VH-VL binders against q7z443r523to685. Designs and how they scored, part 10

Target 1, 163 residues: q7z443r523to685
Amino acid sequence: TSLNMSTHQLTITVNVTSLEKSLIVSIDPDSPLLMTLYLGFQYQPNCTHFHLNITLPKDKVWQKDEEYTWVLNPEHLQHGIGTYYITAVLSERQEGAQQTPSLVSVITAVTQCYYWEIHNQTWSSAGCQVGPQSTILRTQCLCNHLTFFASDFFVVPRTVNVE
Below, E stands for the ipSAE of ESMFold2; O stands for the ipSAE of OpenDDE; V2 stands for 0.75 times the mean of E and O plus 0.25 times the DockQ between their complexes.

## First folded at step 1 (VH-VL)

Design V07 (framework fv_levilimab; at its last look DockQ between E and O 0.08; V2 from the best seeds 0.00; counts 0 for: pae O 11.2 > 2, placed apart)
Fold by OpenDDE, look of step 2:
Structure V07 (fold): chain C 163 residues (1-163), chain A 122 residues (1-122), chain B 111 residues (1-111)
Amino acid sequence: as target 1 above (163 residues)
Amino acid sequence: QVQLVQSGGGLVQPGGSLRLSCAASGFTFSSYYMSWVRQAPGKGLEWVSGIYSGGSTHYGDSVKGRFTISRDNAKNTVYLQLNSLRAEDTAMYYCAKGYYYGSGSPLYFDYWGQGTLVTVSS
Amino acid sequence: DIQLTQSPSSVSVSVGERVTIDCKSSQSVLYSSKNYLNWYQQKPGQAPQLLIYWASTRESGVPDRFSGSGSGTDFTLTISSLQAEDAAVYYCQQYYSIPYTFGQGTKLEIK
């Protein structure tokens, strides 16, 4: 979904139905933008009231598509199942950044890392965490054991409000 | 300028407890992963524990159930509570700043505290 | 856990000489064309200092004589022309998986 930002901020609403999976937030601007994302649970966050925040683009990434991706692990969503709000606020200065209005595409998805547990004959996520280098296209799995790994991936319905 | 200033530590008997502190400045502390790494005398480095900006924690197997990492974002301080100490826990303990911003695991430790010595001996 | 083994454990080299330190991982730390390996320098009485991340990228402020190479399970730290101030213990570290682990260290002495 592509949005034309007419203001300096946008709000992403995500309904989290599982605390066992990580939330991937991908923002794709039509031009380089500096922005800060704020996470809130059951409230719309801002720069003074938020649970977590991140500034995008990331300074150092493994690949370019990680630059505007935010990975939220279950522990980051510890407030519980429900509606999470992400407010993205554009920063005033970035070299080469385009001022509003700007076209921004937002994708949200959930994922988790699994391995085959031979003893229980089931897939397990124990000892595994989705890494920060994960994107909409690939999942980084950080595990404390060696085994055959897999991941699931689902696009999460969202509402994006442009104020 | 990023600074990590450590305090606590000292000499303790086996089974005893200590609390380490690491006061951070020069960066938005609440947004970063913090970690503790230790080094036994004359030995190498061992990752001990880490805490995300959101408060979730990870521990090395050797300290699970005995050590507790925590943070006070209002004080820009990360703590390590050392319980049920053993002789093998004797080490210089370093706090370290992770690189990753906001959430997730750090890519590397770009800043370190000066270290605090913990000696467990009868 | 991923084990890292460095070689040599110690080495003595003259100023101006080339030095190479190897680090071998028990499993590949390569993902999506990037290697999850760092190098640290620890001088006597000091905390470790980051030198190289992503196997080959120098940290800001690190002299050009330091370089990292390798991929998968085999990595090398190279000092092209050793300086007196380079006397230290060097550690490789993986951040591919938790727990994060370090090599046993390589002590570099100046002749």
Scores: ipSAE 0.000, ipTM 0.566, lowest interface PAE 11.2, mean pLDDT 87
Fold by ESMFold2-Fast, scan of step 1:
Structure V07 (fold): chain C 163 residues (1-163), chain A 122 residues (1-122), chain B 111 residues (1-111)
Amino acid sequence: as target 1 above (163 residues)
Amino acid sequence: QVQLVQSGGGLVQPGGSLRLSCAASGFTFSSYYMSWVRQAPGKGLEWVSGIYSGGSTHYGDSVKGRFTISRDNAKNTVYLQLNSLRAEDTAMYYCAKGYYYGSGSPLYFDYWGQGTLVTVSS
Amino acid sequence: DIQLTQSPSSVSVSVGERVTIDCKSSQSVLYSSKNYLNWYQQKPGQAPQLLIYWASTRESGVPDRFSGSGSGTDFTLTISSLQAEDAAVYYCQQYYSIPYTFGQGTKLEIK
């Protein structure tokens, strides 16, 4: 999905129905764009009224796909299940001080770390959490135990609508 | 318009130190990623280090712990402090500007300095 | 670390001919329909100069005889009608992951 950022703002609606998975929000602009994302629960957030925020692109990434990705773990969704709104605001400080209209692609997904638990012969997420280097194409799994069999990188179906 | 003017190279003994400087003009220096890339005589290019607009740094494995990149936004200058130099560090060192505004990684290196030669010899 | 391998290491071609330089990545540098691979030209005694970014987008001021193609792990730089001033070493570079890495270079000589 591609949206026009020429108005300096866009809003994303996310319907959270479970806190067992982490929310991945990916913004992919056609050209570099400095922006801030604001998160609100059951209201449209702005720069003076929000629950959480992040400035994109991120510093000190390991791979390019991390730069415009915001990882929201269940602990960050502290208002529980329900409708969250994300407002993306374009910074006035762009290259050359030019406000060039830009198209951005917005993708949201949910993900979780799973490993095969030999003792119980089942998949489990116990002792693992989704890490901040996760993206829509790969999930970083931070586990406090030894994992013998599993792919720790996956993306699950979207649970959100972009508006 | 965009200019990167380098200085600070020279001949040093193994174990010695040098500080390279790259003075920038023609763009908003504080907003851009800056990098150092080296080239040993007759060899290819090797990325050495980079510094984001916000001050975060990365280093190539061969120089980590010995080299330090820093910037002075008031002077529009990026530096590379070379410590514990080895014969293998002998190279032309280039300063390069990343094309990417703000806190992100560069998409490419659009402007390069003229290079400064570092020779490490006993 | 991502390794880039160029072929050939050296090539000699006549003015007016077409030349291709290949770059192979040890892992995919494709993300969200963009390939994070650049091409640089380095003439003797000069600093490198950017030619192509995002595998196929030509930098401003670069002659249209230069073109890039490929996706994922296999990339090609093409010079459609070689000119004498194109004698140089050409490097591919990935910016998909830190540390940034370059291919070993391809030396292009004019016969």
Scores: ipSAE 0.342, ipTM 0.719, lowest interface PAE 3.1, mean pLDDT 84
Fold by ESMFold2, look of step 2:
Structure V07 (fold): chain C 163 residues (1-163), chain A 122 residues (1-122), chain B 111 residues (1-111)
Amino acid sequence: as target 1 above (163 residues)
Amino acid sequence: QVQLVQSGGGLVQPGGSLRLSCAASGFTFSSYYMSWVRQAPGKGLEWVSGIYSGGSTHYGDSVKGRFTISRDNAKNTVYLQLNSLRAEDTAMYYCAKGYYYGSGSPLYFDYWGQGTLVTVSS
Amino acid sequence: DIQLTQSPSSVSVSVGERVTIDCKSSQSVLYSSKNYLNWYQQKPGQAPQLLIYWASTRESGVPDRFSGSGSGTDFTLTISSLQAEDAAVYYCQQYYSIPYTFGQGTKLEIK
């Protein structure tokens, strides 16, 4: 799943099949790269036309696996079930401006937080959501109550185009 | 040549306050993560606080809520405000420059200041 | 928090001998094929200086006699053919997760 970054951008295509799960997008370069990601629903986004953006690496993390991870919760994906595009663009402000190609690993996954509801003896997502510290290695669950929590995690298909 | 020149240490009573300064030169200060690391007499190193180039901050558990890190990019200076000081805060405080390798957080601390002694005693 | 435990806590060794210092992490510091672990040298009365980053990469100007190895949770700093100037305290440090933590240090003395 490693990609050679010999250009200034790439596009990730992912199908979202659920409106209640969070999408985890991980873009892990083999050397530090400064980039901006743009989200589009059913169109390829760019720096002037997008639904959401983020700059990576993040400017506040608790662990290194968070640095190149974008967490997209259901409220970010309210545009619908279907194809989402993510365009990653390299920034000109990267320190040391070295232009050698870099390898990038792209992983997309979906996850959802659950708690055990004692009254119904079942798992529920009510009052829980996936937090911003979530990564492909772990899911942060933020709940408005104290009880037993769990999460699911599924790596999902995606396609990547370089331009 | 990268230099970090520290000032502001001294003797202070418990509950008191002190502000440490670290003046930077020889690099583009505004682009780098800066940190404070302390070393109690005869003890090892403890990371105290860090500040990203964009101003976001982190604190070690032992100082959270009492210390404040800040930066003034116009003066190329990072500060550590020490409030509600305790005897256990007695240490040599080092200012350290993070290596910004295209990431938001440091790979390591490549340059260190000379150290500023803070002594907290009644 | 990730705790780093160094061994030995001190060692006294003659010039020309080989020294190994171990650092054990309470959690893996490996991510994306990189180990987020540094080694620092601190001479008496001085600030620490970086020796090794990514567990095994020497910083510019560090002599070849210093080498780092290990992965995940177990790391080693090796000084081959010890020199008198190598007397110092050596610290491992993880930069994988906040708070960044240091080992307790290993004091190396020359006999």
Scores: ipSAE 0.440, ipTM 0.779, lowest interface PAE 2.5, mean pLDDT 85
ESMFold2 (binder alone), look of step 2: mean pLDDT 91; pTM 0.932

Design V08 (framework fv_levilimab)
Fold by ESMFold2-Fast, scan of step 1:
Structure V08 (fold): chain C 163 residues (1-163), chain A 117 residues (1-117), chain B 111 residues (1-111)
Amino acid sequence: as target 1 above (163 residues)
Amino acid sequence: QVQLVQSGGGLVQPGGSLRLSCAASGFTFSRYWMSWVRQAPGKGLEWVSGIYSGGSTHYGDSVKGRFTISRDNAKNTVYLQLNSLRAEDTAMYYCARSRYSYGFDYWGQGTLVTVSS
Amino acid sequence: DIQLTQSPSSVSVSVGERVTIDCKSSQSVLYSSNNYLNWYQQKPGQAPQLLIYYASTRESGVPDRFSGSGSGTDFTLTISSLQAEDAAVYYCQQYYSTPYTFGQGTKLEIK
C-alpha cells in the first residue's frame, strides 16, 4: 500500500486499545524524504501543537529498516487509551537525491516483549521493554535480566489522509 | 556540494598493512552510512565493508577478520584498516555514502592498493 | 549471500537505438513495497555513479532515457535512445542485505 505525499503533509489515525504494548509506526518512502512526525491525542497535531515529535530518517541506526520507523512505548502514550493522530510534515530542506513528489508506505503495528517466568509458569513482560531498534520485521527486546524471550506482533487498523 | 576525498594506499608486500581514509564534506556526515567498495584491475565491483550511522559494522566474507572499518564523526572521516594483505586484495578502493532509501549515491575518487613483492 | 547475474555481458549498439540490460537475483530483494535494487554506470577511469535506486526511481540529474523496471528477482535497465556518452559498464546491485553484492557488469559499446 503506497500513498502520494505530494501535498507536503500526511495524517495517520490509530486507535490505541491497550497501554501494555508499544506502537510501531513505519513510513517508508520510495525515495529519500526528510520529514518530521508529530503526535497528538484526540486531536490532529501540527508543528506548533503536539505532544511528541521525531525527525525521519533517524540519525543513529544499527540496521537499515530503523531509519523510517518510530517506536512509541507505553510511557510515550501518556494520554491513555483512545485515538492518536500522527501528522507527517515534509521538511522544506530536502537532503535526498530526488525532490519530486514521493510515494510512501504506511504500516502501524503493536508489539510487546515477554519472557517465561518459572515461578508462575507463565509469560511475563516484567523487566523487558521494546527497544528503539524495533521495526515491522523484528522486535528489539531490552531486558534487565538474563532470560529467554519472545515477542508478539500485530498490524493494527489505521487511516491515512494526505493534505 | 557533496565531496568525498580519499587518501592512503600504495604498494605493500603480502602480509603488510595499510590504512585508507575518506574525508567527507558538504553534508551531515553523522546521518549517513559509509561503505568501502573495491575493484580489482579489469574486474567488477565488490562491496568490502560498511558502517551504519550508529556505528554497527559489516564485512564481506573475503575480508572478515582482516579489515576494520571505523568512523570519526567529529572529523567527518571514515577509515578502512587493511591487515594481513594478500595479492588478491590488489584493487582500486572506493569510499561511498548511502542511506536506507538510496544506495551509493556519492563516491570518492578511489585509492589504489597494490599487494606484491 | 544474494547473487546477481547480468545479461548480456557485453553489447554493441548504435546511437539512437534502444538497449536493455537484465539483472536476475538469486532471491527476492522486495521489502515493504520497495525493491532494494540499484543500477550504476561506470565510465573508464572513473568511480561508479548511481543511476537508479528502488529498481525504478531515477537519481537526480540522470536523463529520462534511463529507466528501470522489475520486481522481486527480475530487473531490467533500459536506455531508450542511446547517446555516445552512454558507453560504459553498467552494474546492478542489491541493497537488501549485507553483504551487499553487485552483478558482474555489462559493457556497453557504441558503434
Scores: ipSAE 0.048, ipTM 0.674, lowest interface PAE 6.0, mean pLDDT 85

Design V09 (framework fv_levilimab)
Fold by ESMFold2-Fast, scan of step 1:
Structure V09 (fold): chain C 163 residues (1-163), chain A 118 residues (1-118), chain B 111 residues (1-111)
Amino acid sequence: as target 1 above (163 residues)
Amino acid sequence: QVQLVQSGGGLVQPGGSLRLSCAASGFTFSSYAMSWVRQAPGKGLEWVSGIYSGDSTHYGDSVKGRFTISRDNAKNTVYLQLNSLRAEDTAMYYCAREVEWLPYFDYWGQGTLVTVSS
Amino acid sequence: DIQLTQSPSSVSVSVGERVTIDCKSSQSVLYSSNNYLNWYQQKPGQAPQLLIYYASTRESGVPDRFSGSGSGTDFTLTISSLQAEDAAVYYCQQYYTTPYTFGQGTKLEIK
């Protein structure tokens, strides 16, 4: 017989210093790459022990850059501030390709929706949340009111080889 | 699986009242907004009313002051109280689910027919 | 209130053909990089079913032959290779503001 199935993985470390902003994890592979991401707090997660997971690429996207982007809102970071670990595990089954080494760029960012609150003459995030179609290049703001918005974010770029 | 099961329709005379019910299952009901959409025989869709997870309510202009939407999160049910019914209120009434911050109705009930006639 | 106007009001096409349905909004429904415009399919005797949201994102389980395009005020639903099961009334809907409004519907008949 031949060994035709194997898994490769990479680990991303993120230090969360505020629960007022959402975490955006963007993976940019050189070619399409089916993977599952697992989130852990203060430990390296795996497929049997994790807080949250997502399978990428996403199939319900408005624009291409959403395909490999995971948005984690404050309610998803339930253990509070601290070090979070994300383990990306390549699927045993790759569409259109056998398992091969790939160059993967990983970028993490934090973002939040802000709008100008006329009554108090200040910026506020009340009534808004960062939506799942957000990317490191744009923030989707889902609000129960319509007004002028601005967004801000900080980026920590990282490039990782798999295998 | 997500299910919305409707009841409470029927034939009523002009000026009468009915209460429509939509019982939800298969999801965390309290986290979702719910709407009612109606369709007169052979006509298009008209949004009637919506209630958000925080109980804020909204109404279409044609039903303001006559219809009341409410929800009972303990029973996973949304209601539409129809008062002062008119012939033009004759329609199939659908309940539909939406996440408060998402822009679509992803699951619909089977519909409840309301006929206003003497 | 935002008014949605669909064209054509009805269309009759053969299996395998391409059909396009247009939806024009009286006001822009573009906000924060997303168009709050949805498409629904209603088959005879059934409740509406979501096909497309955010103008171009297909709902899970919807065949690839359905696609949405457009931005701001002008939107199009395209069925690239019509099948007999696609006979239905199609509605566009805006979620930009309340009251939520629907287009008048386009009846698709297969000859």
Scores: ipSAE 0.000, ipTM 0.457, lowest interface PAE 17.8, mean pLDDT 79

Design V10 (framework fv_levilimab; at its last look DockQ between E and O 0.03; V2 from the best seeds 0.00; counts 0 for: pae O 9.8 > 2, placed apart)
Fold by ESMFold2-Fast, scan of step 1:
Structure V10 (fold): chain C 163 residues (1-163), chain A 120 residues (1-120), chain B 111 residues (1-111)
Amino acid sequence: as target 1 above (163 residues)
Amino acid sequence: QVQLVQSGGGLVQPGGSLRLSCAASGFTFSSYGMSWVRQAPGKGLEWVSGIYSGGSTHYGDSVKGRFTISRDNAKNTVYLQLNSLRAEDTAMYYCARDIFGGYEDYFDYWGQGTLVTVSS
Amino acid sequence: DIQLTQSPSSVSVSVGERVTIDCKSSQSVLYRSNNYLNWYQQKPGQAPQLLIYWASTRESGVPDRFSGSGSGTDFTLTISSLQAEDAAVYYCQQYYSEPYTFGQGTKLEIK
């Protein structure tokens, strides 16, 4: 999905059909773009009415591909399954090396961490959580036991990063 | 115009402490991240610490727990507190400006450097 | 950590010649069609100076004889029509992942 940000706002619609996986929202502007994302359940959120928010690009990241990625775990999707709306609002201050972009791409994905359970000869997600350093290209798996990890992706296989 | 002027440094014994300062001028200091990069005599460059415009601090593994980066936006100054110094910390220490906060991608201006020598 | 390897480690060339310095990254530094790979010049007794950022964008005030190219893991700094004042050590640096690492440096000497 590619959207024009010239009106200083954009709305993203996400249909959540399961709370067993984490939602990954990736914003890909043509050049650096300071924005705040607001999350609403079954309504269009704004700066005064929302459930969760995040300012992008993130100030504290391990890798660049995390800068415009918002990871929403099941615990963050408190209203259950249904339609969630995300409103992106551009900051009044856009002071950077590059101009404001005229085009923004938006990608959403779902992921979950799995490990091979030798006793039952199957994959299990028990004791694992998707971490905040995850992106649409890489799933961070935070597990409370020692094992080999993998992630499930809607469309594309991913490199698993264990911490 | 844009200037980073460093001070501090000197000779200390292993286990000692020093505080390095980097005074900035010519730009809106609070809008930029700042980093410290060191260079051992005759060696290459090593990033050791950064403080971003939002206030988060980051450290290389070799200095984590021993060095503390901080800033005073009212004084346009970034500091690096060096504790529990080792011989391996002997280097020229440079402060450097990251670009505008949230868009830190490179070090565009560097201070003149401050020599730290750790010797018994 | 991302490791950057430069080649050659040193090179000696004459004024007016072209020189290329290569930098190889242990993993891709490409994100959003942008390569987080920078080049710095350090003259004897001086602090490093930024030459090129995002692999190919020349910093303001840098002569156009300096150019950067490459993507992903393989990068090149090119100096066309070398001048005497270009004698220095050149470093590549990645700003893709912490810790932000530098190549070992390439020493450029003029005959």
Scores: ipSAE 0.213, ipTM 0.681, lowest interface PAE 4.1, mean pLDDT 83
Fold by OpenDDE, look of step 2:
Structure V10 (fold): chain C 163 residues (1-163), chain A 120 residues (1-120), chain B 111 residues (1-111)
Amino acid sequence: as target 1 above (163 residues)
Amino acid sequence: QVQLVQSGGGLVQPGGSLRLSCAASGFTFSSYGMSWVRQAPGKGLEWVSGIYSGGSTHYGDSVKGRFTISRDNAKNTVYLQLNSLRAEDTAMYYCARDIFGGYEDYFDYWGQGTLVTVSS
Amino acid sequence: DIQLTQSPSSVSVSVGERVTIDCKSSQSVLYRSNNYLNWYQQKPGQAPQLLIYWASTRESGVPDRFSGSGSGTDFTLTISSLQAEDAAVYYCQQYYSEPYTFGQGTKLEIK
């Protein structure tokens, strides 16, 4: 979903229904833009009241499609099942940017890494987590063991308010 | 105007160490990433290492564990510490400004180069 | 790692002639309508200089006779009318993923 940015911040509302999966947040401007994301649980966060924050684009990425993706693992969502709010505050245009962004695409998804547990004949996520290099299109699985891996991926319904 | 001035090269024996420096001027140094690219005699270009504005570092596989990139924003200088040098590390080393900060990434300014020769 | 292969490895051309240098990527370097492919020129005894970025945008100060084209995995650097000062080695470079890689280079000589 693409949003026309006419203000300096936007708020994303996401209902988290599982504490075993990771939340992927992609906020991609149509051109380079510096922004800070604030995470809140059951309240709308701001720059002075938040549980966690990140600045996008990421300082270092392995691939370009990672720059504006925030991976929230279960430990980041430690507050529990419920409604999470993400406020994105736009900063100044980065030096070297060709143009000021006018559109922002926002995508939220839930994912987890699984392996086939032979003994129990079931899929398990034990010892596995979604890595920080994951994107909407690619799941990075970091595990402390070597097995046959798979991942699930679901787009999470969200509400986006532009303020 | 943007300038990158390098120093610190020379002749060293295998297993030895060198420290390269690249002094920047003419731009807001702290806002940019910096990279090192090397060129063996008569060969092509090889990306060696990069450091982003936030301090994150990355290395080519051939130098991981041996080379260390760092920066001093107060001095507008990027460094490359070369340890455990090998004969195959012999090359002209260039520092380059890395256009960082979003979608745009390329090396738009280069230093004059510093020759590193590893020989017994 | 993304591998870049240039062709030809070397070429000799007369002044005034058209020159094309190809660069093939082992995977697509296209993202968000931008090709993360750059071209550099290295003259004898000098450091490399940026010619083209985003596959087709000329760096400031680069003559109009230089142009870049292509998308995805296939790219071309073109010199419409070769000048004597264009004798150099040309490199393509991808900045889509780390580690950043260069083509092997194309040596352009003047006949």
Scores: ipSAE 0.029, ipTM 0.688, lowest interface PAE 2.5, mean pLDDT 88
Fold by ESMFold2, look of step 2:
Structure V10 (fold): chain C 163 residues (1-163), chain A 120 residues (1-120), chain B 111 residues (1-111)
Amino acid sequence: as target 1 above (163 residues)
Amino acid sequence: QVQLVQSGGGLVQPGGSLRLSCAASGFTFSSYGMSWVRQAPGKGLEWVSGIYSGGSTHYGDSVKGRFTISRDNAKNTVYLQLNSLRAEDTAMYYCARDIFGGYEDYFDYWGQGTLVTVSS
Amino acid sequence: DIQLTQSPSSVSVSVGERVTIDCKSSQSVLYRSNNYLNWYQQKPGQAPQLLIYWASTRESGVPDRFSGSGSGTDFTLTISSLQAEDAAVYYCQQYYSEPYTFGQGTKLEIK
């Protein structure tokens, strides 16, 4: 993955190599910051031309590490393997903010839920998906059965200055 | 100056209802989250409920399904509707201001408290 | 739920002395660079007042004799030179995860 920054915007470039894995995008500004992320496949998205968007921080979270996390499942990435662009549009400082952020850390990871399928002695993803409470630190696995589970990660960290 | 003025408490029987109000002044109310925190007599503090600046609501497990938080930004007021009250809901109820739209839940200003007594 | 356990439960000390209050979390409240832990002071008959947020950052208007330290699961509030007006109950509070919980409180009395 790679980053491109301009005033109050940044672009995250992610190369997706598997249609079975979920993409986790974690953003952690050094001070609270509102933002909107836009997803595009093979083009740089904006607020009027995108496949998907999200506003961060999320307001329906259980823990703080979920607030600036976007989970993109295979159905969100169904346009193919290749380069996805994420444009983050950073909002102006909000009332009550302690400091205008000067550093925004971006970490991307791919993950997938697996369970050990005893009959075939193989790992399988059937009946499982990566849940919205997943972060770069853990994977939420939402399954229609209970067995032994595992997940994998590939992490590409990056930091940028906010102007 | 920041002020949070509470009203609406009182004595109710078990199973009854009350609505608490917290009127805010001295800041841009619509840009802040608001929370309710309660304290049973002689006991410690318990977070009850919060509402983001955008209107999304959150509840503690002991009150989920029975209490409803809401806000009226035109009146700079947050409300807590207490339904199906139980004896263990007897407490002093405080409203408090949440920093940064409610995403930072440290409470920098508190109301004076409103006593709710649930007595059989 | 994250449980916060304070110690001691109460303390009685003289004006001018140092007081230390501990708060232990049942799980870490640290995420990246921030500890999501606060300290409050509650005087008799009053609402709580914020002393410290992010474990160690003093709220505006709080005297320098109050300081917070610690990270992860172990946190400490220190009053370096106690004043008579510091008699109160002190609470730690986490806001890392819902439900946001408070410690049981530490009652500080002046001899």
Scores: ipSAE 0.213, ipTM 0.692, lowest interface PAE 4.3, mean pLDDT 82
ESMFold2 (binder alone), look of step 2: mean pLDDT 91; pTM 0.929
ESMFold2, look of step 4: ipSAE 0.140; ipTM 0.695
ESMFold2 (binder alone), look of step 4: mean pLDDT 91; pTM 0.926
OpenDDE, look of step 4: ipSAE 0.008; ipTM 0.573

